VHH binders against q6dbn1. Designs and how they scored, part 24

Target 1, 243 residues: q6dbn1
Amino acid sequence: MRCISCREEYLPRNAGTCKECYVEAGETEEELKREIDDLKAKVAFLRLSSSLDHGTSSTSRSFTDVVLIASEDNAGSPPIPAHKSVLVSRSPVFKAMLENEMEESLSGTIKISDVSYDALRTFVYYLYTAEACLDEQMACDLLVMSEKYQVKHLKSYCERFLVTKLSPDNSLMTYAFAHQHNAKHVLDAALSQIVENMDKLTKREEYMELVEKDPRLIVEIYEAYLSKQVNTAAGGTSTSKTS
Key: E = the ipSAE of ESMFold2; O = the ipSAE of OpenDDE; V2 = 0.75 times the mean of E and O plus 0.25 times the DockQ between their complexes.

## First folded at step 13 (VHH; framework vhh_ozoralizumab_d1)

Design y3 (at its last look DockQ between E and O 0.77; V2 from the best seeds 0.00; counts 0 for: SAP .681 > .668)
Fold by OpenDDE, look of step 13:
Order: C-alpha cells, then structure tokens, then sequence
Structure y3 (fold): chain B 243 residues (1-243), chain A 124 residues (1-124)
C-alpha cells in the first residue's frame, strides 16, 4: 500500500499512513496544540480585565496617565508613558500601587529602581503586546521584573527562553537564579542539567562560590543527585532479572 | 509588594557610631544575598557591604573594612549595618539592597530590590 502522506510503499499494518508519517503527524498535532494553548494564554493576558466591579472610569485608551522612570545611577533616563488601566490589568502589584492613594498614584510617576531603560521599556511594551525580543540579559531582567510585579505570563515567557539557553556551563548559576525568583521550570531544567554533569560541575569556580555563599543550594543539588542515582540503580536491577 | 525600609540614619560626629536597620517584606528574604550601598552627594552608588543568605559570608570594601559590620536576622527579615568610627566621607544615603545571581557571565548585574534609603551625616 502507498502512504497517503508520503506516497511511499509501506506494509499494510496501518490504516492509510506509514509509521513514520503517523508519528510525524502526531508530533505536529502536539505542536499545534501547544501553539493554540500559547495563543490562548496570550489572548487571555491581553484581555483587559473588565474590572466591572470597581467603577474605575474607562480612562480613554488615547491618553497616557502615568509615566515610569528607570532609576539608574544615571539621573537621565526618559520617562516611559503608560496607561494606569493597562498596568492595573496586567499586574496585581501595579493595581495595588495605583489603587492606593500612594504618591505614585497621585503624581502619575512610578520610579523603578535598578532597571535599565531598555529593560523597563521592553517590560512596558510587553504589558501592551505580550511580545518581547529577548537575549540573555533581557530575559533575566524581565524575569526579575515579572516576579516583582507578578506578571505571570511574562515570567513564563522568560522561563521558556532561559531553558533554551541552558547549558552545563551556566547550569549552576541558572539554578541559583531560578531558585531566587521561584522560576520553577528553569529551576527544574537547570537541576536536571546539573545532576547529569555533576562530576564536571563540582570542579568549577561557580560551585565553590555556591558552597561558600549558599550551601543550602548545594544540599538541594546533592539530594536531587542522590535521588537520581538511587532510581537508576533500582531500574538497572530489574532489567537484569529478565535475562 | 516588595519593600525594603531602611532606618537608623541621622547626624553623628566623627568617630561616632550608628546602627542601620532594613526591614524587608514581600519576598523571600533568606534567598537573597543582601547588600548595603551608599550614595554620597554628587557621587554614584558605592558598595559598602555584602552578606550571604545565611550570614556565613561577609565582604567589605577597604573603605569601610574594620569599621562596618553587616549582619542579618532571617527570622525577622531584617538586615543590619553597624557603623563605627564614622568619618565625614561616610556621609551618604544608605540603601539596603537584595542581589540575585546571574546565570550568564558578562551580563550586567542589578539589584533586584532596593530601599528608599536613610541619610547618614557625619559632621562635627
């Protein structure tokens, strides 16, 4: 029989498609499902929470009513205009900040400390579009900001990126970073990488640094390592009995 | 909301002592290395002290070494800076800051959180 997809001859065990095409189709289906889920999440993020309950007047989308200022050592960063309504809808922290008669709410100025202008601009842009161009620096900066301002969608976005940049060489520090910022996906991925490369990583300067500064992380790493070793040992004994 | 609130600043004579406190909230204090930084008028931020998560590691620049002592109480989410033998050049706004690791070498490191600061003035 000929496969309906690849038109190659295959043994008639499968209904119309060869095994390879069937597997490929399954993989494509899973990929599409992921994409759909991601799009749904993006749409959900971009939906302005109709806080119908709080009579906050539909501030006209046309006029910015707040500025964010990056407070770096250099006193000269330009203000980034934004809409309170957008900030409030995307971040519970901004909501709390702006609903309270805090100085920020009254002044229309929010100072963000220890962030670059570029990172802040990108952060604000993301709140409007759910899009950001990430490099390693930006991903870290935005992850920190996402945690600080409780922007879950952005945090997940940054985590996905960081996982793609994970290597044995950066795994220790990535783990430490992820641990601090409760980046679970990154943390798990980094930990897996560390455990697989423990023999090499224990000789690194980063490892010694963690031993000195944060030995609790090292304990966690070793717990994971030992757990894996035990499981591997248990699995190996079951295969030897069937021969 | 993450907050770092510094206290204990004030006017002191040369040779005097102050103890700064920083009350932290809104984040897991014990996961962060903590720092004191200061900014003198017209100058940039200067690192003053570092303490590891569990307090077992501390580091100081030469400018304050032997005079300043950083400590922390994780149960109280509080950072301290004991400043002795104060000098006029120590006059600055002192900030409490939380520092994070960076995964990638060569990247610029920022503090994750920083307080509003407390003014320390050393003057005769």
Amino acid sequence: as target 1 above (243 residues)
Amino acid sequence: EVQLVESGGGLVQPGGSLRLSCAASGFTFSKYAMYWVRQAPGKGLEWVSEISQDGSYTKYPDSVKGRFTISRDNAKNTLYLQMNSLRPEDTAVYYCAAGSYRPFPGTKQYFDYRGQGTLVTVSS
Scores: ipSAE 0.831, ipTM 0.934, lowest interface PAE 0.5, mean pLDDT 89
Fold by ESMFold2, look of step 13:
Structure y3 (fold): chain B 243 residues (1-243), chain A 124 residues (1-124)
Amino acid sequence: as target 1 above (243 residues)
Amino acid sequence: EVQLVESGGGLVQPGGSLRLSCAASGFTFSKYAMYWVRQAPGKGLEWVSEISQDGSYTKYPDSVKGRFTISRDNAKNTLYLQMNSLRPEDTAVYYCAAGSYRPFPGTKQYFDYRGQGTLVTVSS
């Protein structure tokens, strides 16, 4: 007998597996390809727009020209100096905001509500470097900020972190968080964890809270579960098609 | 651009009534639990009421229970607070806020969005 994946011949009674060889090689290649794609996205995120390349003021390249202030009611939070060119290049929301400030009298200040100083500082650092040290608190804070300011690169980074922290114990509230902030990768991963532990869903204390406060989320979970059950049981042949 | 704009504040005598409104835009209003919070002069923020995404669950602290009623209209993206039997201690800036789920129990809870507030003064 001949293995079609590694071309290695083996006897039928020797009980080798050629799938393991193929799977391991494919996984290593896929990991490297993903890492290359991540690096390409990071480079694309860090580059400045061509309009900035043509019209960038030499004074802005030498000095910061805007400050950001966290307004979560923390008195005395230090201002965070930044460059408008960086903010505009990384965020369509800052681009729109600073175009208005460019037309109006220069204020030089961006006040951002409902964010801690540490989260805002880390957010601005990410806009410059595409790097952030994440923990559970920071990943959630930055995901919310990335949605507010449409910083897709940061949102993806936070999503990957949250997937690594996913467990059966936090899957339901992680699903709810991801649903609220349109975090599709986290949403799909959390749903898989919920479905895998479906027999314990109704015993979670947060389940009763969601049934009471946000029952449409629970309906969506059950609809997704039933769809997978039908596909598994029927092999997909009874699936209706729009035609 | 996310906006929460409160209105309906003003000066009212003790025992009077006032209805606050909060117009929401720039986010999917129906996905968020909504809150009223207030800040009296020289005090911190105090939670005043909570309403669930579909409006079927409400909660109040003892300080306002029976006097205040929170409601929402998801078709109009508007949150309301009906305040009856107002007392001088209800004098505060009132903010509407949108709440976020949090996946980890040890994390701080922030509102995702909060308005600029509307002043309510209860005085003769």
Scores: ipSAE 0.531, ipTM 0.800, lowest interface PAE 1.4, mean pLDDT 80
ESMFold2 (binder alone), look of step 13: mean pLDDT 81; pTM 0.815

Design y4 (at its last look DockQ between E and O 0.78; V2 from the best seeds 0.72)
Fold by ESMFold2, look of step 13:
Formats: C-alpha cells, sequence, structure tokens
Structure y4 (fold): chain B 243 residues (1-243), chain A 125 residues (1-125)
C-alpha cells in the first residue's frame, strides 16, 4: 500500500495514511479546532438579544433607527444608518449611550469626530457580520475603536491580524501601540520579538525617540528581559569557590 | 466614553493672554503624548505644541515659541496651554489631541487616536 500524498508504503491494515501524513493531519486537526472555537465566538458575538421588532414603518425598508456620522475632517461625510438593537448587542458603550436616554438615544444620531468615514463604515460592517477586510492601518484604527466601544470580539480579531504582521523591525512600535491600548496578546507577541532581537534594540531609530519622550516603555522592556534572565539563571546551580 | 473637552477660549485683545484647559476621561491619560493643534478660518490644521507623557519634553513651532507654554497634570487628567502675547493670526479653533504610536506609519504623519471638539480663540480689537 502506498500513501498517495507522500509516496511512502504502509501496511494494508493501517489507517489510510502513513505516519508522516498522520502527523500532518493531526496538526490540521488543531488548526480546525481553533477555527471552530473562533466560529463559536463569532456566533456568540452576532447573537441579538431577544427583543420585539416594533411595527413602526420607518423611512428605510431595512427599519434602521439610528445614524452614525464620522466628522474627521469636513463635516459632510455620509451618514451610516444602523439598528440600535445591533449596536446595543455588540457594545456595552452603545448600550449605555442608547438605553439610558442619553442625547444620542433621543436624537437618533451618533456623531463620532475622531474616526475616518472608511474606518467607521468598516467598524459598523463588523458589528453586523463579524468580518472586516483589514490592512495594517485599518487594523490599528479598528483596534482603537474596539477599545473605545468595548467590542471585545473585534479587538481580538484586530489583535490576531496584527500578530500576523509582526516582525523584528516593527516590534518596538507595535509594543508601544499595544501598551497604549491594553492589547495584551499583541503586547506579549511584540515583547517576544523584541527579546529575541535584544542586541538590535539600540540600533533602531525609534529607540532614541522613546528614550527622550516615553522612557518608561524602554525600562519596562529591559525589566521584562532581565526577569527572564534571572529565571533562567535561577534554574541552575551557583558556582562555588572551594580553594 | 473617551472624551477630550477643551475650555478657556474666548475673545481677547492683541497682546493679551489666555489659558486653555483640556479635561480627559475614558482612557489612560498618562500613556499619551498630548498635542494642541489649531485651525484658522479657511486654513488647514496646524500643530501648535507637543508634550511628552511625563511632561519632561515639550516642543513648539517657531510661530508660537516663547509665547505659548504647554503643560499637563497627570493626576487631574488635564492638559493646559498658556498663550501670551496673542496676535490676530492666533485666531483659530484650538483642539486637544492624544498622540498614537503606530506600527506602520505613513510618511511623517502624526496620528491622533482622540481629538476634542475644540474651543474658539478670537484675537481682535
Amino acid sequence: as target 1 above (243 residues)
Amino acid sequence: EVQLVESGGGLVQPGGSLRLSCAASGFTFSKYAMYWVRQAPGKGLEWVSEISQDGSYTKYPDSVKGRFTISRDNAKNTLYLQMNSLRPEDTAVYYCAAGSYRPFPSGTKQYFDYRGQGTLVTVSS
């Protein structure tokens, strides 16, 4: 019997794959388990609270009842229609804003001045679909918005994307960004990259800027590095002098 | 909710002084370099001052250096701009902004995560 995928022969009564292909299939199984967990989290995120659909005939065929407005530059960006029920279900911040009869709940307008129209549109699309087309800038913009509006599912999504883009060359600024926004998964991954390339830390142009403007970040990196060296050294035996 | 609320704007005569405040809430103020930027009528945004996270580093463009002083109080989550010897060309809406680190910068652009609604400063007779 010959395994089609790797050309190796195996006994006829073994499972239909050789041992090398079985190990590869096992690694694929772990990836599929991770994808299933991700899909379960996405399903939980998309769930709406059970609520009555009011029979109100809105001016929109989709029954939208709120608009979001991005005013990053000129205050003429198009409004983005949305459903309060979706916003409230996805975000504790929108829940507090819209359920406690705040100004936005009564006016039906949410103005967001610190975001581009493209970022806001992508953010709203994510609230409906749990999907977004990310590039490096959009992932950062949406991570900031996800922290601001406490959309944990989106924050995790952006974190995973940023980890895939992590490299030794961008690790210092990625660490600084993650530190600002409490993005622990990205923070830990960036720190690992920094520690693995610690000998190059002082050669980076961003290093001197941080030493002048935000030296505490540099101190925290060195403290983490030294703590790992202490733990490694503490596992060994001390050298004794016996002469 | 993240908020930056500017106050202290108003009408002042040339040569006068004004002190702007910016109250921050909803984020860790001490993790951000803070900025004042302004927009004069019919103009784009102009950087006015920068202060580092702990307040030890400040920077000003030549147009305001020696006249404006930025400061911060991290215990009160407040940013300040003391403006002295005001000129008519200082007339603008002044915004408080929180600087962002970005892993993938484009050019020399300064990224801001948060910006206030602004306070109007008018310098005229």
Scores: ipSAE 0.609, ipTM 0.837, lowest interface PAE 1.1, mean pLDDT 82
Fold by OpenDDE, look of step 13:
Structure y4 (fold): chain B 243 residues (1-243), chain A 125 residues (1-125)
Amino acid sequence: as target 1 above (243 residues)
Amino acid sequence: EVQLVESGGGLVQPGGSLRLSCAASGFTFSKYAMYWVRQAPGKGLEWVSEISQDGSYTKYPDSVKGRFTISRDNAKNTLYLQMNSLRPEDTAVYYCAAGSYRPFPSGTKQYFDYRGQGTLVTVSS
């Protein structure tokens, strides 16, 4: 029979498509499903709570009623204009800040400490568009901000990015970072990398630093390592009995 | 909301002592290394003390070593800095800061996720 997709001859055991095309189709389906889910999540994030149907263009400075100021190294960073309605819609923390009679609500100025202007600008832009250009540093900065201001969608976005940048060389510090900021996906991925490369990583300076400064993380790593070793040993014994 | 609120600053004579406190809220205090940093008038931010998450590790620069003691109470979400033998050069705004791990550090820069508004310490005769 000829495959409906690739038109190559394949053995009749396959229902209309060759095994390769079937697998490829499955992979594509999964990818599309992920994309759809991501788009749904983006749409949900961008939906302003029912009272403001107005798609605020990220570029419109019109009718801004709040400014955010990056406070890093006392450098006079320019204020970033925004709309309270958008901030409140995207962040429970901003909602709490702006709904109460706090100074931020009254002054129309929110000071953001220990963040660069670029990071803050990118953060605000994301709140309007659900998009950000990330490098490794920006992803970390935005992840921290997302945690601080409880922007779940952004946090997930940053986690996904950081997972793609994960390597054995950065796995220890990535794990520590993820642990600190409750980045579960990154944490799990980093831990997996660490466990797979434990022999090399235990010789690194970063490892020694963690041993000294945060031994609890090391304990967690070893627990995971041991668990994997036990499971591997158990699986190896089951395959030898069937031969 | 994440908050770090410093207290205990004031005017003290040379050779005197102060105890600073920092009350933390809105984040898991025990997951962070904590720091005291200070900024003197016209100067940059200076690190003055570090303490690990469980308090087992502490570090000081030579400028304050033997005079300052950092401690923490995780049950109270509070950071402390005991300052003894204060000198005029210790005059600064003192900030409590939560340290941040970074997977991709640039140079020797210390990263802080959170920092308080600070408390002024003035050492003058």
Scores: ipSAE 0.798, ipTM 0.918, lowest interface PAE 0.5, mean pLDDT 88
ESMFold2 (binder alone), look of step 13: mean pLDDT 80; pTM 0.811

Design y5 (at its last look DockQ between E and O 0.84; V2 from the best seeds 0.76)
Fold by ESMFold2, look of step 13:
Structure y5 (fold): chain B 243 residues (1-243), chain A 124 residues (1-124)
Amino acid sequence: as target 1 above (243 residues)
Amino acid sequence: EVQLVESGGGLVQPGGSLRLSCAASGYTFSKYAMYWVRQAPGKGLEWVSEISQDGSYTKYPDSVKGRFTISRDNAKNTLYLQMNSLRPEDTAVYYCAAGSYRPFAPTKQYFDYRGQGTLVTVSS
């Protein structure tokens, strides 16, 4: 009997596809399920703006009613036109800012003093499209913005990216960053790296600086380390397969 | 909504004193090292002081060391700067800022949050 997909012979107990083709189809199905879940999350995020156009490389130029300005950058930074309806539907913080007759609501200008123009532009683009081009620096900038403006979808996006960039060399500072911003997924991943490399971390300059300036963070790391050592020994469950 | 609101600026004569305050809200104040930075008219930002999360470590540049004292009250989510023996060169807008840990730029100090500033003018 021959496999329909690859036309190789197979055992009679199998269907019209061989075992190798059947396994590959199952793996592809798992990848497609993940993509469908991602798309569903993006659609849910985008549906928060029930009456606004999407899908441009810049903010929409028609009927914009608010401007964002990155005050940290040069005074020559271009203003970023946007729609209040998009901002308020994507961010509870912008909703409170623009619906409570604050200075920004009346003037139509939102000045953001703690971001670069590039980070602000990328953030606004994400609010419209649920997409962002990330590098290590941008992921940190956008994670901070996502927490400040309570854009949970973007925070998750940035967290997944940061986990892919985690290494023993950056684990201590990644832990500290995640701790500051309540980035639980990144925090747990960084802690696992720290636990597996504890003997080497005490020799790093970053460790010595934290001991001097933020010793309570070091204590929290050690308490978490001790808790995992007790749990691993008591439960017999190993978590040492990844580092 | 994250806010840092500076207050206590104003006009003072050379040799005088001012106390700046910064009220923080919308984030966990005690998780951040805090900073004062200033910007004189037509100049860039200048670091003025830093204080660690629990207040146990402080640092100052030579230009203000011995004259300025940074402090914090984590129970009140407030940062302070006591400025004594003020000089005309101290005239600037003073900002409070929350220091961030960053895994990919360890040399540069990043600020996650910064206030709108308060003007200090030292003049006769």
Scores: ipSAE 0.632, ipTM 0.841, lowest interface PAE 0.9, mean pLDDT 82
Fold by OpenDDE, look of step 13:
Formats: C-alpha cells, sequence, structure tokens
Structure y5 (fold): chain B 243 residues (1-243), chain A 124 residues (1-124)
C-alpha cells in the first residue's frame, strides 16, 4: 500500500499511513497543541481585567499616567511612561502599590531599584505585548522582575527560555539562581543536568563556592543524585531477570 | 511587595559604635546571601560585608575587617551590622542588599533587592 502522506510503499499493517508519517503527524499535533496553549495563555495575559477594552497594543505615550524609573547607581535614566490600568491588570504587586494611597500612586512615579534601564524597558514592553527579545542576561533580569512583581506569564516565558540555554557548564549556577527565584522548571532542568554530570561538576570552582556559601543546595543536589542512582539500580535488576 | 528597610544609622564620634538593622519582607529571606554596601558622598557603591544564607559564611573587605560584624536572624527576616571603632571614612549611606546568583555573569555581583539606606555619619 502507498502512504497517503508520503506516497511511499509501506507494509499493509498500518491504516493508510506509514509508521514514519504517523509519528511525524503525532509530533506535529503535539507541537500545534503547545502552540495553541501558548497563544491562549498570551491572550489571557493580555486581557485587561478592567471592562475598558483598551487596545492591548498601544505602547503610545498618550494618556500615560505613571512613569517607571530605573534606579541604578547612575543617576539619570529616562523615565518609562506607562498606564496604571495596564500595570494593575498585569501585576498584583502594582495593583497593591497603586490602589493604596502610597506615594507611588500619588506621585505617578514608581522607582524600580537594582534594574537596568534596558531591563525595565523590556519588562514594561512585555506587559503591553507579551513579547520580549531575550538573551541570557535579560532573561535572568526579567525573571527576577517577574518574581518581584508577580507576573506569572513573564516568569514562565523566561523559564522556558533559560531551559533552552542550559548546559552542564552553567547548570550549577542556573540551579542556584532558579532555587533563589522559585523557578521550578529551570530548577528541575538544571538539577537533571547536574545529576547527569556530577562527576565533572564536583571539580568545578562553582561547586566549591556553593559548598562554602550555600551547602543546602549541595545537599539537595546529592539527594537528587542518590535518588537517581537508586532508581537506575532498581531498573537494571528487573531487566536481568527476564533474560 | 519586596521591602528592605534599614535602621540604626546616625551621628557618632570617631571610635564609637553603631548597630544597623535591616528588616526584610516580601521575599524568602533565607534564600539570599545578604550584603551591606555603602556609598560615601561623591563615591561609588562599596561592598562592606557579606553573609551566606545560613550565616555560616561571612566576608569583609580589609577596610572594615575586625571592626564590622555582619549577622542575620532568618526567623525575624533581619540583617544586622555591628560597627565598632568607627572612623570618619566610614561616613556613608549604608544599604542592605540581597545578593543574586547569575549563571551567565558569575564574576559580577548582582543584587536583586536593595533598601533605601540609612545614613551613618562619623564626625568629631
Amino acid sequence: as target 1 above (243 residues)
Amino acid sequence: EVQLVESGGGLVQPGGSLRLSCAASGYTFSKYAMYWVRQAPGKGLEWVSEISQDGSYTKYPDSVKGRFTISRDNAKNTLYLQMNSLRPEDTAVYYCAAGSYRPFAPTKQYFDYRGQGTLVTVSS
């Protein structure tokens, strides 16, 4: 029989498609499902909780009522204009800040400490568009911001990105970073990398530093390592009995 | 909301002592190495002290070593800096800061959170 997809001859055991095309179709289906879920999440994030259908896309300076200022050691970062309604809609922390008669609400100025202008700009842009151009450093900065201001969608976005940048060489510090910022997906991925490369990583300077400064992390790593070793040993004994 | 609130600053004579406190809230205090940093008028930010998450590790620059002691109480979410034998050159705004791991810039110290600072003036 000929496959309806690739038109190659395949063994009649398969219902209309060859095994390869069937697998490929399944993979495509899963990819599409992920994409749909991501789009749904993006749409949900961009929905303004307030009944005011303010067009999601307007980064326009028109009718801005708040400015964010990056407070780094360098005095003089330009203010980033924004709308309180957008900030409140995207962040429970901003909501709390701006609904309260705090100085920020009255002054229309929010000072953001220990963030670069670029990171803050990117953060604000994301609140409007759910998009960001990330490198590794920006992803870390935005992840920190997302945690601080409880922007869950952004946090997830940053985590996904960071997982793609994970390597054995950066796994220890990534794990520490993820642990610190409650980035579960990154933490799990980093931990997996660490456990798989434990023999190499224990010789690194980063490992020694963690031993000295944050031994709790090392304990957690070893717990995971041991768990994996035990499971592997248990699985190996079951296959040998069936031969 | 994440907050770091420093207290205990003031005017002191040379040779005197002060104890700074930093009350932390809005984040998991025990997950962060904590730092004291200071900024003197017209100068940049200077690292003053470091303490690990559990307090087992501390580090000081030579400028304050033997005179300053950093400590923390994780149950109270509070950081402390005992400053003894104060000198005029110690005059600065003192900030508490939460240190961050950075997987892609390991040589640079990053702070995720920093307080508004407390002024310490050492003058006769």
Scores: ipSAE 0.827, ipTM 0.932, lowest interface PAE 0.5, mean pLDDT 89
ESMFold2 (binder alone), look of step 13: mean pLDDT 81; pTM 0.811

Design y6 (at its last look DockQ between E and O 0.75; V2 from the best seeds 0.72)
Fold by OpenDDE, look of step 13:
Structure y6 (fold): chain B 243 residues (1-243), chain A 124 residues (1-124)
Amino acid sequence: as target 1 above (243 residues)
Amino acid sequence: EVQLVESGGGLVQPGGSLRLSCAASGFHFSKYAMYWVRQAPGKGLEWVSEISQDGSYTKYPDSVKGRFTISRDNAKNTLYLQMNSLRPEDTAVYYCAAGSYRPFSPTKQYFDYRGQGTLVTVSS
C-alpha cells in the first residue's frame, strides 16, 4: 500500500499511512494543540475584566492615569505611563495597591524597586500585549516581577523560555533560582538536568557554594537523585526476567 | 504586596550601638538569603552583611567585621543587624534586601526586594 501522506510503499498493517508519517502527524497534532492552548491563554490574559470595554490595548492611548518608575540606584529613569485599569486587570497586586487609598493610588505614581528601566518597560509592555522579547537575563527579571505582582501568565511565559535555555552548566543556579521563585516547571526541568549530570556538577564551584549557603537545596537534589537511581534499578530488574 | 520595612535607625555617638530590624512580608522569607546594605551620602551601595536562609552562614566585609552581627528569625519574618562600636564612617541609610539567585550572572549580586531604608547617623 502507498502512504496517503508520503506516497511511499508501506506494509499493509498500517491504516493508510506509514509509521513515520503517522508519528509525524501525531507530533504535529500535539504541537498544534499546544499552540491553541497558548493562544487561548493569551486571549484570556488580554481580556479586560468585563466592566471595561474591549478598548484597543494601544500603548499610545493619551489617557494614561498612572506612571511606573524604576527605582534603581541610578536616579533618573524616565516614568513609564500606563492605565490603572490595565494594571488592575492584569495583577491582583496592582489591584490591591490601586484600590486602596495608598499613596500610589493618590499620586498616580508607582515606584518599582530593584528593577531596571528596560525590565520594567518590558513588563508593562507585556501587560498590554502578552508579548516580550526575552533573553536569559530579562526572563529572570520578568519572572521575579511576575511573582512579585502575581502575573501568572507572564510567569509561565518566562518559565517556558528559561526551560529552553537550561543546560548542565547553568542547571544548579537555575534550580536555586526556580526554587526561590516557585517556578515549578523550571525547577523540575533543572532538577532533571542536575540529576542526569550529578557526577560533573558536584565538582563545580556553584555546588560548593550551595552546600555552604543553602544546604537544603542540596538535600532536595540528592533526594531526587536517589529516587531516580532506585527507579532505574527497579526497571532494570524487570527487563532481565523476561529474557 | 512585598514589603521590607527597616527600623531602629537614629543618631548615635561614636562607640555606641544600634539594633536594626527589618520586617518582611508578602514573600517567602525563608527562601531568601538576606542582606544589609548601606548607602552613605554621595557614595554607592555597600554590602555590610549576609545571612543564609537558615542563618547557619553569615558573612561580613572587613569594614564591619567584629562590630556588626546579622541574625534572622524566620518565624517572625524579621532580619536584624546588631551594630556595635559605631564609627562616623558607618553613617548611611541602611537597607534590608532579599538576595536573588541569578543563573546567568553568577558574579553579580542581585536583590529581588529591598526596603526603603533607615538612617543611621554616627556623630559626636
Scores: ipSAE 0.827, ipTM 0.933, lowest interface PAE 0.5, mean pLDDT 89
Fold by ESMFold2, look of step 13:
Structure y6 (fold): chain B 243 residues (1-243), chain A 124 residues (1-124)
Amino acid sequence: as target 1 above (243 residues)
Amino acid sequence: EVQLVESGGGLVQPGGSLRLSCAASGFHFSKYAMYWVRQAPGKGLEWVSEISQDGSYTKYPDSVKGRFTISRDNAKNTLYLQMNSLRPEDTAVYYCAAGSYRPFSPTKQYFDYRGQGTLVTVSS
């Protein structure tokens, strides 16, 4: 007998789909369920912004009422106009800033330090669209901003991207970065790469620098490495004794 | 809200001393190497000191070595800069900054957070 999907042989009591194709279909269904849940989260994110405008009866059009200004070594970047309602809806940090009569709420200007204009523009675009064009550098910039402004969906998005770019060569600094920003998904993935490549990584310049400047990270790495060695070695028979 | 708030700036005579403080909140202070940077009038940012996460490593450029001392208190989330033998060329706005690890630009120092600065003026 042959499977109707892959044409492989199977026993007559199995359904028309062999076990191999059934397992693959189950994996695909689980992947699609996760994608659907992700899309539902994006829709909910966008719907909160749209719902904030339902109270205006005389003007149904959007008016910007705040500007964001990137501050870095280069001054004079263009202001980025935005809506307070969108910022407040997306970020508890902007909510606290704009609802507590701080200088930003009264002036309508938010100055953000240590961010390029391109990173800030991409961040604001994400707040409106739930989309961002990422590369390795932008993903790091936006992860930092998402942590600072508590935009959890963006943080998760950046984490997934960074995991896809993880390699043994960048694993140590990726671990350190993720540790600073409580990026658990990236942290766990980077640690796995480190412990699997420990012999090569302990010879690198950045490893030696961390030993000198931030040894607590090194202790965590060694503890994970030793735990892996114990788990791998734990195939022997243990004996109990009566005493 | 992430905040770095500098204080202790002011007017001081050449040869005098000043102690800057930086109060940190809203992030895990002890996970960050901390920096003092300064900007003189009409100039770019200049690094003036670095201290590691646990305070065991410090570094200074030649322009301030021997005169400035960086320290931190992780229990109080506070960074300090003791400035002695001040010179007119030390006149600047001094900023507290938190250093970031970055996996894709290892030679460029990134700062995740920077304060608003405190003005130090050294003049007769």
Scores: ipSAE 0.608, ipTM 0.836, lowest interface PAE 1.1, mean pLDDT 82
ESMFold2 (binder alone), look of step 13: mean pLDDT 82; pTM 0.821
ESMFold2, look of step 18: ipSAE 0.599; ipTM 0.821
ESMFold2 (binder alone), look of step 18: mean pLDDT 81; pTM 0.818
OpenDDE, look of step 18: ipSAE 0.826; ipTM 0.933

## First folded at step 14 (VHH; framework vhh_ozoralizumab_d1)

Design z1 (at its last look DockQ between E and O 0.73; V2 from the best seeds 0.71)
Fold by OpenDDE, look of step 14:
Structure z1 (fold): chain B 243 residues (1-243), chain A 124 residues (1-124)
Amino acid sequence: as target 1 above (243 residues)
Amino acid sequence: EVQLVESGGGLVQPGGSLRLSCAASGYHFSKYAMYWVRQAPGKGLEWVSEISQDGSYTKYPDSVKGRFTISRDNAKNTLYLQMNSLRPEDTAVYYCAAGSYRPFSPTKQYFDYRGQGTLVTVSS
């Protein structure tokens, strides 16, 4: 039979498409599904909560009404202009800050501590566009900010990026970082990587540092490791009984 | 909202003692190593003390070793710094900070959160 997709002759095990084309089509379908889900999430994130149901038709001439300033160590960084409405819609923390008659709401100035100008600029840009150019450092910075300001969409974005940068060499510190910032996807991925490379990683300086400074993480790692070992041992015994 | 609020600073004579406190809120306090850092007038930030998440590990620079003691109460989300034998050189704004793990910059200390600081003045 000829495959409908690649037109190559294949042995008729499956009607219409060869196994290779079927697998490829499945992979493409899954990729497209992911892309669609990502786009949906982006659109949802960018939707301004219509809570402007208050009837005042004021033609929102898009004048910025707030500025964000990076920490004092950057004495000289320009303020980043923004709209309170955007900040409030994207972050529950900003909502709480700006709805309360706090100094920030009155002054129109929000000081962001312990963040670089570049990170803050990127963060604000993301709040408007749901896009960011990430390197490893920026991803970490934005993840921290996303957690601090409860921007879930950004957090997920950063987590996805960081998972792609995961390696055995950075897995321990990535796990610790993820644990600290409740980055579940990164944490799970890092933990899997650690468990698979446990024999090598226990010899690293980072491992010893965690043993000394944060032994709870080590306990969690070993629990996961043991769980995997037990499951593997149990699965091996079931295959031997059917022979 | 994440907040770190330092207290306990003030004027003290050389050889005197102070106890600083830092009240933390808005984040999982026990997931962070905590630090005291200080900034003297015209100088940069200086690391003063480190304590691990469970308090089992502490570290000090030579400048304050034997004089300062860092401690924490995770149940109260509070960090402490006992400062003894204070010297004029210890005059600074003292900040509590929550340390961050950074997988791609292992040599650089990052802080996710830092307080507004409390002024310690050591003068005769």
Scores: ipSAE 0.832, ipTM 0.937, lowest interface PAE 0.5, mean pLDDT 89
Fold by ESMFold2, look of step 14:
Structure z1 (fold): chain B 243 residues (1-243), chain A 124 residues (1-124)
Amino acid sequence: as target 1 above (243 residues)
Amino acid sequence: EVQLVESGGGLVQPGGSLRLSCAASGYHFSKYAMYWVRQAPGKGLEWVSEISQDGSYTKYPDSVKGRFTISRDNAKNTLYLQMNSLRPEDTAVYYCAAGSYRPFSPTKQYFDYRGQGTLVTVSS
């Protein structure tokens, strides 16, 4: 009997495929299954809706019924057209705003202060596509927006990016940022960096500014540091514990 | 659900006083340094005052120093601005804003939240 894939002869018990080709196909199949699961999660996010959907659309921007405007001083930022149904489906905050006869629902205009046009455009794009082009600045902007509009999928996306950019040099301010936004994964990673580099960080200007302006954060850092020091001391040699 | 609601604006004569309030809800007020910012007719935004999270640090530009006093009550989630010796150039819409920490942009102050403003008019 010859293998249908590599054409090598094999015993009749191996139904048409040799063991080596079968194993290689299995490994490729497992990688493809993982990629399919990742795509399914993205599709699930994109299909969040409480409304009936025909399932066909030639133009995704057709029949927009609301406009978002980034508030910038002396800027003529373009309005961003959107669908209320998409905003409501992705954000409980937009749902409350647009379904309860608030000013935005009646005017068809949502003004968002202290957000750049680029950040707002990227945020809206994410609501439609589950994709965003991030750099350090944009990740912070979008994390804040994800918290404000309760878009958990985007918040997780930004947190993962920020952890990859964490370093001792940015750890103190990253901790403060994550603390403000309850970004647990970023908070824990930043705290570890701070505790491991405490002697260097306490000499920095950013540290002295926090002592003056927000000493509560400094207290929390020191409590974590002291807890770690106690735990390392408790793990010492037990040779004198019992005579 | 985050709201910053300013109140206490109105018409006042030069030399008069007003007290602005900002009621905050829907976020952790005590985690944020708070700011007053104003916009005069036909002009851009101008920083007016800053107060730290626990209220122990305050800062003012020279244009209002000695006349304006910022304060906060974290138990009531409320920010205040006492404005004395008001001048016609203080006429503006006044906004309260919550300051954000940012690890990658140390030279710019970002605000996570801003109110819709209260109008202060100083004229005879």
Scores: ipSAE 0.571, ipTM 0.813, lowest interface PAE 1.1, mean pLDDT 81
ESMFold2 (binder alone), look of step 14: mean pLDDT 80; pTM 0.804

